# Ledger of designs, part 6: VHH binders against F-box protein At2g26160

Target 1, 331 residues: F-box protein At2g26160, of Arabidopsis thaliana (Mouse-ear cress) (q1pez8)
Amino acid sequence: MEKPEWSELPGDLINLTANRFSSISDVLRVRSICKPWRSAAATPKSFQCNLPSSNKMIETVLSPTTFFRVTGPSSCSYKGWLIRTKQVSESSKINLLSPFFRQLLTPSQQTLDLLKFEVSEIRQSYEIHIFDKYLIQGVIGKEGPSHILSRVVFLDNLIFAVGQDDKIWCCKSGEESSRIWTKIKNQVEDFLDIILHKGQVYALDLTGAIWWISLSPLSLLQFTPSIPMDYDGYDSCNKRLVEYCGDLCIIHQLRLKKAYIRRSQRTVGFKVYKMDEYVAKWVEVRSLGDKALIVARDSCFTVVASEYHGCLNNSIYFVDNVRKSVIRMKL

## First folded at step 20 (VHH)

Design aa1 (from w7 with D30S)
Fold by ESMFold2, fold request of step 22:
Structure aa1 (fold): chain B 331 residues (1-331), chain A 121 residues (1-121)
Amino acid sequence: as target 1 above (331 residues)
Amino acid sequence: QVQLVESGGGVVQPGRSLRLSCAASGFIFSDYAMGWYRQAPGKQRELVAVINWRGSSTEYADSVKGRFTISRDNSKNTMYLQMNSLKPEDTAVYYCATLESYEGDTEYDYWGQGTQVTVSS
């Protein structure tokens, strides 16, 4: 691992530096200023903003979060743990959180040895927080999205997001004091998700078609045809975008309605489709191979399963509302 | 590890007041909208007051509007419910909870154990 000159301190000074850190969060901050970790220059830290919406009874705020892999020194396999982190406001400290339920990890008073612990940034993302005033009267999701809100995407100092109106909005990423959101013109479709892939921004509409966003001028161009609604034997299918092995893929989360005594839909399976650019069509991905898919409400990404303790190949990890736990399914 | 602990419940005469507290730990309290639920004996649980992340926006069930006030102090990781002009029908176990569910899914919500409020002569 390539390190800047200050990371080559003599061994006695390195141990002194490690003894000054009170938690893994201090270690992550030190590693983030090292050369190999400097990659998100345009991505704002501590950025929080209200997402635009036509419905004032539902408030939505985006809060930055970063996923890391943390490995301990005692393994030859490079196996580690997935954690979620959040920067504490304007401070230099970060909170360590569980990836799905955003629980604070047990505070560590242990001294960390920078030579023995490694951290790797997996992804920067945004947590999506919703305050729904209709809950007080038992009316849920009125005039709001009935799907998981999309991720925030950064390209060329612009931030793109899918708003509560299921339309794509953008604003300047570096203008903290004058956040002006502009709706992209001529959106005849409703959108479910957005992603950065191969240097371009892509959006997934309600019908399963992919659109890409041109920056000159800001416009939407349909990139793929619609994918048929996959409801054969299922009550609904939630769709999301993900990169898998360098390819843009659509994840279909297949759900069944429960008896009204449970009041919730249960995930019973997944299908994954990828774009084969040579034949210009979507083909089903029948195995994730050595990878696993992490499906959280506000983030969706792949990991190499062998790099994580207790992570199985060809698996999808998600939260099911019936169990209030993380569930694994084999693809 | 995540804990929501209610306190301040008790037995009180009609027309009097109680203040409930909800102490939070194990998560970033200031990131969560919060609410108070109550459940009377033999009744379904109802959401009676809600508050956003900063405490700048609130909403109340009609049955308690004007009598109950929800508030929070993010520096103390604590939410409060001031209950004035209490009535016998306010008798219930009161629970604090996060409000991170959408569309009725509760997989991300955290709940307290509840505190009993009894309004009786």
Scores: ipSAE 0.551, ipTM 0.826, lowest interface PAE 1.5, mean pLDDT 71
Fold by OpenDDE, fold request of step 22:
Structure aa1 (fold): chain B 331 residues (1-331), chain A 121 residues (1-121)
Amino acid sequence: as target 1 above (331 residues)
Amino acid sequence: QVQLVESGGGVVQPGRSLRLSCAASGFIFSDYAMGWYRQAPGKQRELVAVINWRGSSTEYADSVKGRFTISRDNSKNTMYLQMNSLKPEDTAVYYCATLESYEGDTEYDYWGQGTQVTVSS
């Protein structure tokens, strides 16, 4: 049986198939099969959505982004590169960016030939863009204890976000013009972060407790107890959610206590906590083992360190506020 | 490499107009709110105009309100500052910058080298 020349598949069918994929990685896979498929498969249109805010002086836009592992063509290279991708709304081109910075990795005119590289999706995320009109007045409008950028989750046809008011908002997924954000009712706590874990949405409150978001009825239920927040001599103002070894964990970024400028404080360490479900207590994770924790601006996730160039085991990679560079810390 | 390059500065008489341009490269231009700063001799740098990602929202300092217009063309990765009815007090080095104040909980703005605007009789 003559192997069907897959290259002869109708472009419309290829495009239709590509458009049904929810993951950018799947589209990339299709585009990596052959040149005809690449030409036929369109990249999905990028969308933006506004983060809910009661303050009209601050505009916030969310845009989708994806983290990938990229490996070279040589079978000998087990290690790959961590890369961020983002599609510009005005273009069908997918841009390659630093995972930690909003910098293009390649000149705009250069393209990565996906046929020559192996690309694996690591994580989907959403970048937050902020337009603060208070700047014109010489004031930085700070609402909330910290600006955690990983504040949006897509689940099915719903979008959940931590608004600028530190509350959880929800809207139906669709076109930006049709999105109506609704605050979940009867919220008692303020929230720092939100995450999708095992098909469920969880939120982290200011006390370090994790809340589960029920869809029917739409409500918040406390899932875990609060975590001790007191670190002698340090500020743990930056707390985030992360999945580690299948478990939902909390990351505490520790900074030196300086009274006036939280953002310029040097990070001195991290604490990671996991909930022991049996005893309903937080347990400190003292080692990441063979994993590295990536603390990016809009996402936190773990990777197998050995699979990535420049990554070491039991390490945390983050952007230091003072140095404005990627720093490695050992947990 | 991220670059912002200002142009269009010069020497003009009071009441005249100038149009500054800022060409951006090395980042996704449309993802950033942008602004124009200026620094006069012996004075502190001041923000004079800001614009959101799509250009649908703008704000101005009181000193330039009604005279200056900030705009952008994302297809050209360029931001503009139309300066009308220029005054001697508008004399300064003008800088374009990104206004994305929050990158990984850090302030990370890109700046141009600046362009000189001189208003003199």
Scores: ipSAE 0.751, ipTM 0.899, lowest interface PAE 0.6, mean pLDDT 85

Design aa2 (from y1 with D30S)
Fold by OpenDDE, fold request of step 22:
Structure aa2 (fold): chain B 331 residues (1-331), chain A 121 residues (1-121)
Amino acid sequence: as target 1 above (331 residues)
Amino acid sequence: QVQLVESGGGVVQPGRSLRLSCAASGFIFSDYAMGWYRQAPGKQRELVAVINWRGSSTEYADSVKGRFTISRDNSKNTMYLQMNSLKPEDTAVYYCATLESYEGDTEFDYWGQGTQVTVSS
């Protein structure tokens, strides 16, 4: 029996097969088989997705991105590398990038055959690009508290986002032409972050309380109490949600209060809180143990530090002024 | 490695034109907004022009509006600045940079080394 030439498999069948995979890693594996398969297999692409805003002149693009652990084929070490993939907006090309930066890990004309490596998916997310065409007319480094919208949440056919009005909005997934954003009604608080946790969407408000988003009816319910956020001499400008050891936690990124330009602010520390469900109180997580917390622009997650080159346990990795930085938590 | 390399600068007389180029490498050029900055001697760096990732939207500083045109060719990973009707006050080092705005605040990820533009009689 002649070995079938799989490279000649019709592209439509390849695409249909690829589209049935729920994991981006599986799609990437399909694309790694051969060039024809790569061309045929569709991947999530960047798309125009204007976030809810009073300013319609602001353009927003969401780009699918996935974090991976990659280990060498002949590596005797159990350690791997943390990498990120991203789809090029105008092409079918998927690039490998730094977890923290937009830097390509491979030269533009070189490709990496991931089949030669051990690859495991860590987290899927969307990178958010916001362009204000009136940027030149605006104030760079405006004073005041600032947070970066780092995450949108996809749940089935729904998209959840924090709008520029600091409220939670929802729309149906799909083409831009059919996308209608709806603000969830009766919101009493402003929100900083959203996350998908155990199949449910949660939001973080300015007071440090977590809210659960009910889909039927579409509404917000307070899930946790507020957190005291008074830090002597420091400003918590960035508050994020993260899963840690199966629990939903809050990250407070601390910066100097005197810093008025966000991009020039230096991070001086982090506070991590988890909810004690028994007493319904927030408890500070003083140690991450063998874990490292990754605070990327578009996602926050923890990894086992020993599984990665260059990762220290009980550490937080983040970007400060376009530089990768690390803070070790004090025991 | 991420690189932004400016070129096209030089010395010109007032009223003349120059075209600057910024060649980008090491990142996904087509996914990001870009801009030109300039820094004159003894002055702070200022925004000159910005362009979105598609090239469909542009904005200019008032001082250069009507004289300068920003454009990009994503197939060549190159951004341009056509400078017409140059004035002595346009004398500066011109920088290209990646731009991303979040709620009115701008982040700059990468910068070029700059190219000198001198307008003198």
Scores: ipSAE 0.240, ipTM 0.626, lowest interface PAE 2.0, mean pLDDT 82
Fold by ESMFold2, fold request of step 22:
Structure aa2 (fold): chain B 331 residues (1-331), chain A 121 residues (1-121)
Amino acid sequence: as target 1 above (331 residues)
Amino acid sequence: QVQLVESGGGVVQPGRSLRLSCAASGFIFSDYAMGWYRQAPGKQRELVAVINWRGSSTEYADSVKGRFTISRDNSKNTMYLQMNSLKPEDTAVYYCATLESYEGDTEFDYWGQGTQVTVSS
């Protein structure tokens, strides 16, 4: 398995663990050079929930995870590494993980000295783990399940989710064991993704149209037309939302349908679309410039490539399920 | 880095019991639903038992229901399969694996190397 240099802490730095320091928040408070603190974390712990699907509730764990840029004890450049962190439940300890594979980076329990390193928060997200017993019952005794990936967004005291029925559901946050999910009425489309952007919730449908979620009344309003995409031979379900240069963009990961590949499904490319507000038309983004795009299972975001060791500009980094490695594609 | 190591296999007579173990390392075991698969000689691999991240929900293939019990101990990063009343048709290589296969996902399941179970007269 191959991983980019910037996505793994060097072996010499692997001794860094958070077991001496109680939280990453304490580190950010004591540094002179830190990303601005975000104190509005409604649910910093993993929590179990039952995501809706028509007449069923699907066992799910939403586990908060945070991506950081870490700069080592070198003064040679501002280059750093991308890591993922997760808080150990019911404690102040944190685990350091690979951003793409969610593998532990810490081989042993050792003292972490965060005073020697600078950390910058990039993005908070949720890892989503699904145990769909109804799907499992249909495939047990065979090759096993293939779940539908769900998406979740938090806004104020509300949780929005793409359920296992590909519809948008909403419930109040802060209730631990008694959640009442309400399906937003009159959904004529299936949805693939949701995102919080500039304080508003947006959803992406299967056709590549973006919808705005209104809170008063609770409803979906179509915000853009569908993207102009030729689906000949490609799966239509591999589209994601991302912020790029302050705007919402759609990223279509081009995967051949299973019937086209003898061995297994493989990504052959990406398309990125941005809405030109002046003419209300989709424009293909043909270059990311000095940026790179990170496509992880439960998060999709941009980074400035020059800020990371070995990260190439105008590049998309993702996991190749066939090779079980991180692959770079130039946009 | 990530490892799933099965143990406890062997040769036993019909009607006897075996207990398989799956030791996990390199990832946060308590975040993952897990499963036991088996592959008989010349046959396709099949899922026989699954367990959610807490051990509060399980499912079994009809061929093993009532005879096999899956369990886990998250404090030891270990999953177990108690196999009672073994039959010759249970002869297979048994694998533990994560249950993280999602349609349209950019990630994959982790697998152990397997442990042989042989049930013969």
Scores: ipSAE 0.567, ipTM 0.817, lowest interface PAE 1.7, mean pLDDT 75
Fold by ESMFold2, last read:
Structure aa2 (fold): chain B 331 residues (1-331), chain A 121 residues (1-121)
Amino acid sequence: as target 1 above (331 residues)
Amino acid sequence: QVQLVESGGGVVQPGRSLRLSCAASGFIFSDYAMGWYRQAPGKQRELVAVINWRGSSTEYADSVKGRFTISRDNSKNTMYLQMNSLKPEDTAVYYCATLESYEGDTEFDYWGQGTQVTVSS
């Protein structure tokens, strides 16, 4: 097993990207010059909703956020920048954010040649902000709440969510029907993640098994066995779903349990698992080849490293809570 | 470049009032629920007041309920804590922070540097 390498994302890449994002937001605002920008940047506005938790409804904001690859005026290297955007409420303006954090980027004064600018959408995701009044009432005057990170997926006119009770819920989208959530019955496991993959919805449980969500009838069917090689001393709740090379994979971010965290960094490594169809077993992905994984706060996806300035192949880019900065580990 | 800056702390006598401010920048303030924490000497940090993203829901610790009022002005990216009828037990460093979701044991909250409130004669 290759020892994880730890490094910060180069500061020059971050500064260069930030200096160019303001020019990109100006292009997005115009829309008529950059057709891909208009269609890719047409995102829903943030909206309030209530997510279910057993018999309670939890105040929530679903805030759409979109990741793009942006290619500058030069095409010699075919390299671009990774950006994240959010639409400003009730306007055509776009906020530029750090790809890894919910942090606004500072304006740039650089002027770009708009006719040579190109954008490709990588992924639309949602920032989920919750205000769990019932949890807060139980812990106020103490260390404060520890909200469970919820995930949502939109498919056609349906919304699927991992609720605050770690169960899968479904409702019809739209104002009239969005308040009536139906819990899929007979859920024996807790769920960590949910993803839209090739037009179908999949959910990841705590054990590392993937479940397929059938729409006719609405049900959960176990699609894979649980992943192997869960190490003692690491928590089990830092697993995510990602598409890698057309397959659905599981990323386990290895963090020490709370009892041990005070001595070391929180993230010590990663494991990536993919189903080997020939032997019908989980296998560890030991190299990402020419790709990198982006493990951001609100999304997890793959990129081809050579298509991005400063991106190294066979790497995982994630956030380090201790430094509150982006770190690279070679897989 | 996320920044939370508290102000308005000071030394006051029991029974008097202070108003704390928390100026926020570098993130979309109106998307976040916010809270005020305090840490008295030799004690653990405790959450004393919270407010949701639009200011329509609040909660208070029993020790401050009825005396403290949290509020926010999203147009100024600022949160406030009005502290009335101050007691010596309210002496602490007060911090503003976001209230985020945790992923495992990773904390994503942003924190201010704190402002000292001292209640003594």
Scores: ipSAE 0.571, ipTM 0.827, lowest interface PAE 1.4, mean pLDDT 73
Fold by ESMFold2, fold request of step 22:
Structure aa2 (fold): chain B 331 residues (1-331), chain A 121 residues (1-121)
Amino acid sequence: as target 1 above (331 residues)
Amino acid sequence: QVQLVESGGGVVQPGRSLRLSCAASGFIFSDYAMGWYRQAPGKQRELVAVINWRGSSTEYADSVKGRFTISRDNSKNTMYLQMNSLKPEDTAVYYCATLESYEGDTEFDYWGQGTQVTVSS
């Protein structure tokens, strides 16, 4: 007697099945029929690249990551869990990770039986890991390096990144073409964040203005005025872009400068701004309603709070690096 | 649960060698650049050697260049520090850590608990 082959589907056939579906959620449902979630081929592989910084090229790995909602058997609750996933390097397997601290959820000796769970994709993003030998050479023998957080966005065959020089760079994606970076013209400001929103790429500058990235020609065009921010004692560089209820918003995380930190508290609050297109003015969002904001290191997005275990309405969940913990603040 | 566990420390005579190991678990080791730090009694912790995620790029503090070699085996989730021609000045607690910080905040990195290296006659 032969072993049932439906449980050991060949990798080539798994890849063919995955290519027929338009989303990772469809691929996940297919895998739940055959094998535990840990064997998947839907996620793009990590790749080595060099991000530009002024006159230097910085060793970088871009690692695709995807956030999912996972719900258990219906007899308990309709609430689910937020997980992060990453593909195992040069493999069809996939790792399940905690969303904020990137801890492995499934040790090597254990597997999660996803056949009894429903999964849905929330967001695709990239983890960015850098090895800046120039920075390291300046600080080795001392405390060690610090890095500027970078962001990456993919659109069609292009990759957009905020480089280590706070400028926006673009290159073609693919095995060999991703090595040619071009600095986008019209950069009169430094940039903090980029996002893909409704098929277009937007960038956030240091003053809180949003810029649209044109593809023909490749350039930046100012989309909004600056937000009205003028606070002493806070870091001015903690602004992020997020989509909230279909609108593009700015989140300003109010972090005390290191000189003002008391009792291991750095973040004291948040401000959320939305552009009122009718009057072309920034309006503060005073309540998230039934939503929560997830502010992870490499991604910022909204969820419906009632769909998640332990998630509260009108709340912002983030990591406070001084305390190395996930903290909730009510907006 | 992320863990970094150092081993291979001990007491040795000057001029001898030791090999430190750092076993990693609870995270995807091959995604991270890694480093070895040391802290001598009454001194500040210092970064001694670093290695990128593939092991293809390394940097060393001047005090250990030519004597120490950092390496890694991603299939075993382990980083190593080969320490040759040891001197009394190398006496310290040695820590392995990830080399990934944000906004100048090194407290984001994962750290081991340390292993003692003592070089004495």
Scores: ipSAE 0.541, ipTM 0.798, lowest interface PAE 1.8, mean pLDDT 73

